# Miniprotein binders against CRAL-TRIO domain-containing protein C365.01, part 4

Target 1, 355 residues: CRAL-TRIO domain-containing protein C365.01, of Schizosaccharomyces pombe (q9uuc2)
Amino acid sequence: MADIPADRKKIVQEGWSRLFSDIEQPSYIQKFPSQESLYVSFFEQCAFDDFDLTLLRFLKARKFVVTDSSDMLANAIVWRQQANLRSIMVRGENGLNQNFVKASMYFIWGQDKKGRAIVFLNLHNFIPPKNTKDMEELKALILYAMENARLFLDSEQNAAKGVLGLVDLTYFSRKNIDLDFARVFAETFQNYYPEILGQALIVGSGFRMALFEGVWSIGKYFLDPEVRSKVTFCKPAQVSGYVDSKYIPLSMHGQFDETKLYERAPPETAGIGKPENYEELDKEYVDAAKEFIRLTREWIYAAGKPQEAEIEEKRKAFKYECKKLWRKGVALRPPNIYQRLGLIDANGHVDWSKA

## First folded at step 10 (miniprotein)

Design f3 (from e5 with L25R V27L S28T)
Fold by ESMFold2, look of step 19:
Structure f3 (fold): chain B 355 residues (1-355), chain A 82 residues (1-82)
Amino acid sequence: as target 1 above (355 residues)
Amino acid sequence: SEELKEEIDKLREEVEKLKEEAKKRGLTPETIKELIRKLFELLWKLYRILKETGDPELLKEIIELMREIGKLLEELYKLRES
């Protein structure tokens, strides 16, 4: 199990202390249908890998300024409830706009040479929204994709934290460009899913790259400087320095044909979760969130005292149980394409031998 | 097409004026901020024309201008960070 870096313990304690104080304020609680829904959202935002690692991502995103970091996480907890993210995931892939799904705008498969999951961002397949309805349906697809990407961030299975984004410009044209949506995507990614990107490769050449660079003159400023620094422009021939040919797309002269995976995937089946299953899950999430808060306040109080090591071990064991509980919730939903292909097993763990 | 070409020519003239102003030495923070604001305004105008044009030659001109502005913005932000 992954541990908090030793030099980050104090700031993690400060971050939690401030967050817990903020979420207890009546003005914050009023943003939710109930205090129970607040705790459910807190659990769903933070427990997928490790509560402390989640906080660390927000701390890094705000340069370890505690107030900014805790405010950012508090906002993400509110956002998750207001975006109705549970409903998107419960409806599954069949509940999304099927034109967007079959366009294959995004896919996750394989690992780069550093062991990071590869996120294929097929920008040349992007379909701009024509109206507000299209925008909402495209947002739902992006949120579905980002929530599924969280399954690939299991710190125990992948020591290299983050993903490699592989942006394909091979057939890119102005018909694939919408800076209004690009801003929405950037804000969603940066505000609610911070520090999951290890590196992004913008892959193209000639006119395709020139076109992208033109609009990048605007689009780069939608990104925080830290995220911007993770973007690398390269030609298709240079991709082999980052990934094996097995995972380099056909368009970039590699061996990877994601259409064969879509053809092989069994159709999506209904989720096994009934309303009563989600009611019970919510009770479990509430209880786990409250216990995490209690243990963490004990941990903060025990800092530098004889009991600290025992409390740290209890917290470590409890966070691991929370990871399993979060995945129990995932298992109630219609299986995603990676589960149907066998890449993600019944416990929500990635088996890279299947890639 | 002729209307878009004329608009692009006007925007090119504005870009050249701002490039010359940006080359001056001793720029104040206020002047750098105003130059950045004007350059973004031009970028968004060029983006809207980029979405409208079906003419490949105009598209090439738009891309060239946007990349020129992008380079100038990077230089101005570097001056602001100094």
Scores: ipSAE 0.810, ipTM 0.939, lowest interface PAE 0.7, mean pLDDT 91
Fold by ESMFold2, look of step 10:
Structure f3 (fold): chain B 355 residues (1-355), chain A 82 residues (1-82)
Amino acid sequence: as target 1 above (355 residues)
Amino acid sequence: SEELKEEIDKLREEVEKLKEEAKKRGLTPETIKELIRKLFELLWKLYRILKETGDPELLKEIIELMREIGKLLEELYKLRES
């Protein structure tokens, strides 16, 4: 398990202290159907890898200003419930608009040279929403994709703690452009999934790049400056400096053909989770969230005292159990394409040797 | 398409006027703010035309204007930060 950097311990303690105070206020609790649903949302937001690493992502996103960071995380916990994210993941890929799924707008496979999972962002397959219903269905697809991407951010397996987005402009055209959706995507990504993006490569030349740069003159201002700074423009010949030829698309003279993976993938099967399984899971999530809060308050109280080290060891062991418990929830859902391809095993861990 | 070309020509003229104003020395923060606002209005208008046109030559003109405005916005944001 990754430890909190020594120079960040105090601010993490302060961040949790403020968050716990905020989420226990009646006015905050009333934003949820029940207090139990608050704890479930808190657990689902924070426990996927490590509670403290989740808080650190929000702290970093707000330049370590504690009040801004804790507010941002508290808002993400509310948002997760309001977006009905659990229902999206429980319905699985078959519950999404199948025209959008079949368009193959994104795919995750392999690691870049820094050990980041590669997200292939197939903008040339993007179908702009025609109306409000299309917009909501595209949002559901994006949320499904972002939640599945969290499985690739296991700090025990992936020290980089981020992804490389790869955008191939070879077949990009104006029919793939919708800045209203781009704003929605940017808002969702930067506000609720901070510090997931390590770098984005925009790869192209000539007219395709000029077209992208034209609309980028608007779209870049949808992004916070820190997120914007992670976008790199380059020509196809430069991509080999970032990823092995195995993961460079065929269009750029590499070896990667994601259509072969789609051909191999077994169809999605129903999830094994029944309503009673989710009821029991929610009870476990609530209990785990409460125990994390209790242990963390003990840790904060013990700061600088002799018992601090013992409490830190207990917290470390408990966070690992929470990581496993979160993956128990993943195992109840319809298997995602990466599980069906064998890249993600039954315990929710990535086997990079299979990429 | 002739109406779109005429609209693009009008927008190009407005871009040139704003470029000339942006070159003036001693711009106030309020003037910089107003220039940025106007440039975004032009960008959104060009974007709307970009979605409507099937003419490759008009598309090239739109893209180049949007890139010119983008460069000017970057310069103005630098001035505002100083």
Scores: ipSAE 0.794, ipTM 0.935, lowest interface PAE 0.7, mean pLDDT 91
Fold by ESMFold2, fold request of step 21:
Structure f3 (fold): chain B 355 residues (1-355), chain A 82 residues (1-82)
Amino acid sequence: as target 1 above (355 residues)
Amino acid sequence: SEELKEEIDKLREEVEKLKEEAKKRGLTPETIKELIRKLFELLWKLYRILKETGDPELLKEIIELMREIGKLLEELYKLRES
């Protein structure tokens, strides 16, 4: 099981101490329908990467400035509740705009040569929103995609820490360009899903690349400098240096054809979770959040004392149980395409041998 | 179409005017901030025309000018962090 680096232990303790103080303030609590909903959102946000490694992502995103990092995480917890992410995930893929789903704008499959999950970003299939309703439906698609990507991104299953984004410009044209949506995507990604991107390859040549570079003159400034530094422009022939040939798309003269996977996938079925199952799940999330906070305060006070090692082992075991509880919540929802294809097994683990 | 060509030509002239003005005034923090703002205004105008034009030659001109402005912005941001 992945753990925080030894040289980052103290700053993680400081980050939690600051966060716990802030989220217990009445001014913060009143941003939620109830204190219970705060704890549910806290659990859903943080349990994904065993709490500590989730916090570490926010610390890295703010250059280890504790107050900025804790504020960023506190804001993400509020945002998760206000965006109503639970409803999006409970409705599943069938609840999304099917024209956007059928366009195949993104797909996750396989690992790059560094062991990072590959996210195929089919920019040449992107359909810009025509109005406010389309924009809201595209936002729901982004959130559905990012929440499912979290199943591949916890530090235990993603040792390289991040994804390889493979941006396909092969058939890219002006009809695929919308900087208003690009801003929404960038803000969502960098504010609420920090430290997910390992590298982005912008793949194209000739006029397609020139067109992209033109609008990139604006779009790059939607991204903070650290994210911007992870973008690499390359030609289709250079992609083989990053991914094995079986994951190179047909458009780049490779063998990967995601349409074969869509044809093979069983259709999405309704989730097994009833309203009472979610009510009980939320009670479990609240109890787990409170226990994590209690154990973590003990851990902070035990630094350098005889009890430190015992508390660290208790926290480790508890975080593992919280990950299982988080996966139990995932199992209540309509199965995503990766679960239906067997890439994510019944226990929520990624089986890369299936890719 | 002819109207769009004239607009692109005017925007190109404005880019050259900003470059010459920057050389004459020098680059203080306030001047850099003003230049960045004006260059982004030009980029957004070019983006609007890019979305509307169907002429491949105009599109090439727009892309070239946007990329030129992009390089100028990179230089200004580097100077700002110094």
Scores: ipSAE 0.805, ipTM 0.938, lowest interface PAE 0.6, mean pLDDT 90
Fold by ESMFold2, fold request of step 21:
Structure f3 (fold): chain B 355 residues (1-355), chain A 82 residues (1-82)
Amino acid sequence: as target 1 above (355 residues)
Amino acid sequence: SEELKEEIDKLREEVEKLKEEAKKRGLTPETIKELIRKLFELLWKLYRILKETGDPELLKEIIELMREIGKLLEELYKLRES
């Protein structure tokens, strides 16, 4: 577990203090089926890597304005429950619209030259929603994708704590464009998964790039300025400055052929988790969330006092146990494609040597 | 479609009129806000036509005009920031 940057400790303490006050309000608790479900959602939102790093992502997203940042995180905790994220992940890939799955609209594989996980955003495979049902099924797909992407953001295995998005415009056409869905995607990404993007490369030339730039004239304003600043437009020849040729797509004269990975992947099997297993898991999540809150309040009270260092060590050890507990939940669900390909092991850790 | 071509031509004329109005009226915070609103309205109309057309030459014209409006918006937002 990494230390909180020394110059950010006080802001993190203030952020947690504000959040804990907010989530104790009866009006907030009433948004959940039970107070236990609030704690489960809090745990699932925050514990996957490091509770404090999760808060820092929200702080950064709101320019370190504590009230705005804590409100944003509180809203994400409510949203996670209301969006039924657990149900999506329990049903797995087989529970998604199979036409969207087979289209291979996105894929995560390998690391860029800064150690970021590479997300291939296959816009040329995007199938616009034709109706409300399609839109809901696409939303479920992106939530499934974003939740699985969290496994690649483990700060011990991804020091950059981010992703590089790679958009290949070689076969991009107007048939792949839907700004209504683009707004939904941008809203979901920015409000609930902040500070994941390190850089996005929009790769192309000629008419394909002009087409993308045309709609980008609208779409860029769905994004806050910080996210916009991470978008880079470049030609295929420039990609080698960011990504080793092993991970550059064939269309850009690299070596990466994701179709070989799809061919290798065993089919998804049922998850091992039964309702009883999830009930026990939720009890563990509730207990862990309460203990994190208790330790963090002690830490805040100890600020500037001799006992602060001891409490920090206790919190650090406990956050690591929470990281493992979150992955116990992952192990109950149907295995994702990266687990089936052996990139993610049985403990939920990425083996970058397999990419 | 000739109907879509005529609509594109009308939208191009409106962009030129907005540019001339900006020169005449000057650029106050209120004028910048109104210009941004009107330019977005034009972009959304062009996007609708982009989705409807199968004509490659009309598509090129739409893209060119959308990129032009995009550049104008970037300049207006920079002025509003300062």
Scores: ipSAE 0.805, ipTM 0.935, lowest interface PAE 0.6, mean pLDDT 91

## First folded at step 12 (miniprotein)

Design g2 (from f3 with E52D E64R Y77F)
Fold by OpenDDE base, last read:
Structure g2 (fold): chain B 355 residues (1-355), chain A 82 residues (1-82)
Amino acid sequence: as target 1 above (355 residues)
Amino acid sequence: SEELKEEIDKLREEVEKLKEEAKKRGLTPETIKELIRKLFELLWKLYRILKDTGDPELLKEIIRLMREIGKLLEELFKLRES
């Protein structure tokens, strides 16, 4: 398990203390269908890949201002419920708009030279929403994508920080531009999935790059400065500095045929989880969330006391069990494309030897 | 097409005017804020025209103007943070 850096222990403790105070407020609890739903949402948000690492991502995103970080995390926990994220995940890919799924606007495959998962973003396949319904379906697709992307952020499997976004402008055109969608994407990404992006490469040349840069003059301000700082513009010939040729798209004169991934993917099967299984799992999540809170409070109160080492070890062991418990939820869901391709197992472990 | 060209010509003139204003010494925070606002308004107008423009030459000009405004905004934001 990833240990909290010693220099961050105090800030993590302060962050948890503030968050727990906030989520126990009646005004906060009222935002959920039940208090149990709150704990489930908290567990699903935080338990993977690790509770403390999750909090640290929010802390980093808010420059280690404890109040801002805890408020951001509290808001993300509420948002998961309000956005019906669980229902999206339980329905799986087959529950999404199939035209948008089949458009292949994004996928994850391989690792960059730093060991980060590569998120291919094919803007030329982007279908702008024509109405509110299309926008909601695109939002659902984004949420499904981002939640699955978390599986690639397991610190025990990948020590690299975040993912590499690879934006291909090779076939980018005016018809692929939608700033309303871009705003929704940016807001969703930065507010609810902080520190997932390691770097984004905008890859293009000539008129298509100029077109993107023109729109970027507006769109860049939808991103916070921290996320914006991770965006790099480059030419196709420069991509080899970031990724191996086997993962460079054919459109960029590489060896990677993106079309073959979707063609090779078996169809999505129904999830094995029954309503009763989810209800049982939710009870386990509630109990685990409460126990994590208890152990964390004990840990905070044990600071500088003889029992500190014992409670730290107990808490560490418990966080690991919570990670396993979180994976049980993945196993109940319909298999995502990465599971169907064998890149991720039934429990959400990544096998990079399959890539 | 001619109407769009005329509109783009007007927008170009407005961009040049704002560019000259942005080069003035001793800009107040209020003036910078107002310049930023006006430049964003121009960007959004250009974006709307961009969506509806099928003419490749007009499209190139719109992109040029958007990029130019983008640079001006970056300069103004740096000035605001200084």
Scores: ipSAE 0.753, ipTM 0.924, lowest interface PAE 0.6, mean pLDDT 92
Fold by ESMFold2, look of step 12:
Formats: C-alpha cells, sequence, structure tokens
Structure g2 (fold): chain B 355 residues (1-355), chain A 82 residues (1-82)
C-alpha cells in the first residue's frame, strides 16, 4: 500500500473528517435511493487502489483547500450513483454502441519511459454524436473507458500514479471535431477522475496540427490550468523521447499495431455476476465502508497519542482488504478487452510483461 | 461558398480591429474583459463556419484566424493576471 506523504497526514485527516461530517447530513443522504447506496458509491469511488490516495487526488485538484476538496469528492460520490456507473460496467463492452466501439477511439497498452500506462487516444477516429441518444451512448463509452483505466492506476504497479495520453492527429479532420462533446469529456475527466493524467502528447504536423491548434484556442479553456500544463505538442519524430518504439503507433512510423491485438482478443463473454452476487457484494461494500470510517475516526483521534502507530497498521491492513474486495466486484463483470488479452489477470492485476 | 467567404471577410476585419485595440497602452481591466468576451464570440462564430465549410482555402483561413485569436487571448489573459 502506498504511504501518505509525511507532510500531508494532517490535511488528509482534516479532509476525511470534513467528508464524513458532510455525508452524514440528511440533505446529502437524501440524494441517494438509500443510505446503503451512498456507502456502496463511496466504496466504489475510493477503494479501487487506496482510500487515502483517492482523497489526495481530490485535495491536489483543489490546491489542498480542504472544504473545496471534500465537497468535490462528496459530489463525485453522488455523481457515480446518478450516472448509474455500475450498470454501464455490468453490461460491459457488448452493452455499448458498437459503431463507437468499432471506431477504436481509445486503447490502453504498455508503459511510457516513466512507467506510466499509455492511453492511445485515436482522435482521428472520433465520431461526433448526431443526437441526444448518440451523446448518451458516447458518454457511456467514455465512462466505461475511464473505469477500466482505474485498473492501470494501482499504486503498487504504477509508481508514477498516472497515465500518458498519446493523441494521434495523423488522419484528424473537421469531421472529428465536436466542442460540445469536448466540454462534456473535460468536465467528466476533471471533476470525477482528478489527477490521473501525467502527460498528454498531441502528436501531428502540418495541416492536421494547425486544425487542432485552431479548435484548441477554444477547447483549452475547458481545462483547468494545471491540466493544460500537462499537454505537450510534438511531431511524430519526437515521440521516441517519451515512448519506446514498440509502443509508437504505425501511423507515427513505429511498431505498435493495435488492430493485431483486437484480432487476437477472444470475444467478450457474459459476466459471472448474478443479481444475488451483486446483492451480497453490496452488503460487503457497506460493511467495509462503515469500518473504514470507524477506523479513520480512531486514527484522527489517536493523532499524537501512544496508540497511533497500532491504529495506522490496522488501517493499512484494512485498506488492503478493501482493495481486494473492490477487485472481487471487477471479477463479476464481463471481462474487458485487456483481461481477454491477458494483460490484466482474473484479480484485476496488470502483467506489464504482456505489453 | 461566396456567402461564407463574405462572412469570413467580415470576421477577419473584426479580428484586425480587436488586435489593434489590444495593442493600445494602458488597457483597463474592464477593456481587457470586453476584448476577451468579443474574441471568444469570434472564435465560436469561426468554429461554426469551420463545421460547415468544405472549401479547403476557406478552411485554411478559418484556422489561421482562430490561431491568431488564440494567441491574442493568451496575451490578454497575461495582462489580466498582472
Amino acid sequence: as target 1 above (355 residues)
Amino acid sequence: SEELKEEIDKLREEVEKLKEEAKKRGLTPETIKELIRKLFELLWKLYRILKDTGDPELLKEIIRLMREIGKLLEELFKLRES
């Protein structure tokens, strides 16, 4: 389990204290179908890697202003339930609009030279939504992609705790442009998945880059300045400074051909989770969320007291059990393409040697 | 096509007017804010035309104007921060 930086322990304690107070308010609880669904959403939002690292991402995103950070996390917990994210993940890839899936708008494979998972963003394949239904289906695709990306952010396997976005402009044209959707994507990314981007490379040249830069004059203001600072514009020849040739796309004159991976992927099978399995999982999630809150309140109370070290060890062990429990939920879903290709094992762990 | 070209010409003239105004010394915060608002309005107008045009020469000019406005916005935001 990753450790809280020594100079951040107190603000993490303050952040949890504020969050727990907020989520216990009747006005907050009323936003959920039940108090149990609140705890399920809290667990799913926070336990995928480490509860404290999740809070730290929200703290960083709001410049360590505790009230803003805790409010942001509280809003993400509500949003997760309201977006019905569980349903999207339970339906799997086959439940998505297949025209959008077949467009190959994104793929995750390999690590950059800093050990960050590479997210291939094939912007030149983006299909703008034509109507409200298309927009809803495209949002579902993005949420499915972002939830699966969480598996690559496991701090035990990704010391950088981030991703490299590789944006391919090779065949980019005005048909791939929709600033309304770009705003939706930016809002979703920044408000609900803070601090997952390590760097974004916008790769292109000539007219394709000029076109992108034109619309970037509007689109960059959808992003917070800190996120904008992670964007780097470069030509295909410069990509080798960031990514080994094995992972540079064919379009950029490298060796990576994701179509061969799609061709060898077994078809998606139904998830093994039955309704009763999810009912039992929810009970486990509720119990774990309540215990995390209890242990964390003990930890806050024990600050500077003789029992602090013992409580910290107990808390660390419990967070590890929560991580395993979260992965039990992943195992119930239809296997994602990375699991079907063997990059991610049955327990949700990435085998980087397969990339 | 000719109608779009005329609209782009009008927008080009407006961009040049705002560029000259932005070069003036002693811009007030209120003037900077109004220039930013007008420049975003022009960017969105150019974006709408960009979506509709099939003419490669018009598209090239739209892109040039949008990039020029983008640079001007960056300079105005820097002035607003100072």
Scores: ipSAE 0.795, ipTM 0.935, lowest interface PAE 0.7, mean pLDDT 91
Fold by OpenDDE base, fold request of step 14:
Structure g2 (fold): chain B 355 residues (1-355), chain A 82 residues (1-82)
Amino acid sequence: as target 1 above (355 residues)
Amino acid sequence: SEELKEEIDKLREEVEKLKEEAKKRGLTPETIKELIRKLFELLWKLYRILKDTGDPELLKEIIRLMREIGKLLEELFKLRES
């Protein structure tokens, strides 16, 4: 398990202290169907890949301002419930708009030269929403996508702590431009999935790049400055600096045939989880969430005391068990495309040897 | 359409005007804020036109203007932060 950097221990403690105070407020609890639902949402938000690493992502996204970070995390916990993210994940890919799924607007495959999972963003396959319903379906797809992308953020498997977004403009056209969708995408990404993006490469040339740059003149302001700073524009010939040729798309004169991935993916099977299994798991999540809070408070209180080392070790061990417990939820869900392709196992572990 | 071309020509003129205003020395924070606002309004107008434009040459011009405004916005944001 990745340890909290020693220089960040104090701010993590402060962050947890603030968050716990916030989530225990009656006004906050009232945002959930039940207090148990709050703890489930908290657990699902934070327990993977690690509670402290999750908080650190929010801290980074708010320049280590504890109040802002805590508020952002608290809002994300509420949002998971409000967006019905659990239901989206339990329904799986088959529960999404199949036209949007089949469009293959995005997928994850391989690693960049820094060991980051590559998120291919095929904007040329983007189907603009025609109405509010389409927009909601696209939102659901984004949520499903982003939540699955978390599986690639396991600090034990991905030390680089992020993904490489690879935006291919080779076939990008005016029909692929929708700033309303782009805003929704940007807001969803930055507010609820902070620090998932390590870097984004906008890859193109000529008119298509110019077209993207034109719309980017607006769209870039949907992103906070930190996320925006992770966006790099490059030519196809420059992609080899970031990605091995085996993962460079054919469209960029690489060797990677993206079409084959979706074509070869087995159909999604039903999840093995029954309602009773989720109810049982939710009880475990509630208990684990409460115990994590307890242990964290004990850990904070033990700072500079003889028992600090013992409680720190106990807390570390418990966080690891929470990570396993979180993975039980993945195992109950319908297998995502990466699981179906064998890139991710039934427990959500990435097998990069399959890429 | 000729109408679309005329609209783009007007927008170009507005962009050039705002560009010249942005080059003035001693811009107040309020002036910068107003310039930014106006430039975003122009960008959104151009974006709407871009969505409806089938003419490749007009599209190129729209893109050019959007990029120009984008650069100007970046400069103004830097000035606001200084």
Scores: ipSAE 0.756, ipTM 0.925, lowest interface PAE 0.6, mean pLDDT 92
Fold by OpenDDE base, fold request of step 14:
Structure g2 (fold): chain B 355 residues (1-355), chain A 82 residues (1-82)
Amino acid sequence: as target 1 above (355 residues)
Amino acid sequence: SEELKEEIDKLREEVEKLKEEAKKRGLTPETIKELIRKLFELLWKLYRILKDTGDPELLKEIIRLMREIGKLLEELFKLRES
């Protein structure tokens, strides 16, 4: 596991102290069906890939203002429950709108030249929501996508920070523009999945790029300045500077055929997890969450004391076990497309040799 | 289609007016804020028209105006932060 940078240790401690205080408030607990549900949501939010790395993402997203970072994380923990994210993940891809799934609006495959997972965003396949139901189904698809994207952010498997978003404008049209959806996407991404984006490439030329730039004149302000700063506009010929030709889409004169990946993907099987398995796992998550809180408080109290080194090692070891425990939840779920393609194993480890 | 052209012509005139106002020296924070607000209103109107228009030439003009407003907004935001 990546160690907390020494210069960030204190602010991480402050962040945890504030968060723990906030999540123990009756007013916060009341936002959940139970206190156990709170700890499950906390564990699922934070334990992967690492508790401290998760907090550091939120800290960074709020310029290391502890209060703002803690509030953002606390809100994300509540949001996971309110959005019914567990149910979305347990139902798997087959539980989503199949028209939206089959549209292939997004896909993750390969790594860029910096080692970041590539998230292909096929805006030309975007089906604008016609009603509230469509919007909710699109939201569910986004959440499913983003939770699966977390699997590519394992600091032990990929030292690169975040993903590369590759937005293909080759076939982009007016029909693919929806700023209401774009706002929902932006808000979901920046508020609940901070620092997942390493860089976004908007790839296009001519009228299609101009069309996007016109809409971007509005949409850019849905993004926090930090997220917006990660957006780069480029021509198709410039993509080779960021991505190997084997991962450049055919639409951009590369070698990557996304359609073939979808065609070769085995159908989703039922998840192996039964209700009783999730109940048992949730008990383990609750216990682990409580123990993490305890160890973290002990660690904070041990600052500058002889026992600091011992508790740091104990806490580090425990965080690693929590990561494994989090992966047990992945193993119970229906296999995502990356698992079905063999890019991710049953425990959620990425095998980049398969890409 | 004629009504839509007339609407775009009006929006163009409004953009030009706001552009000239934004070039004035000594803009107050309040004036900048108001200009930004009005420009966003224009952008959203243009966006709505963009969603409904099928005319390629009209679409090009809408895009041009949106990009122009976008640049003006960037300038005003920089000015506000200075």
Scores: ipSAE 0.763, ipTM 0.928, lowest interface PAE 0.6, mean pLDDT 92

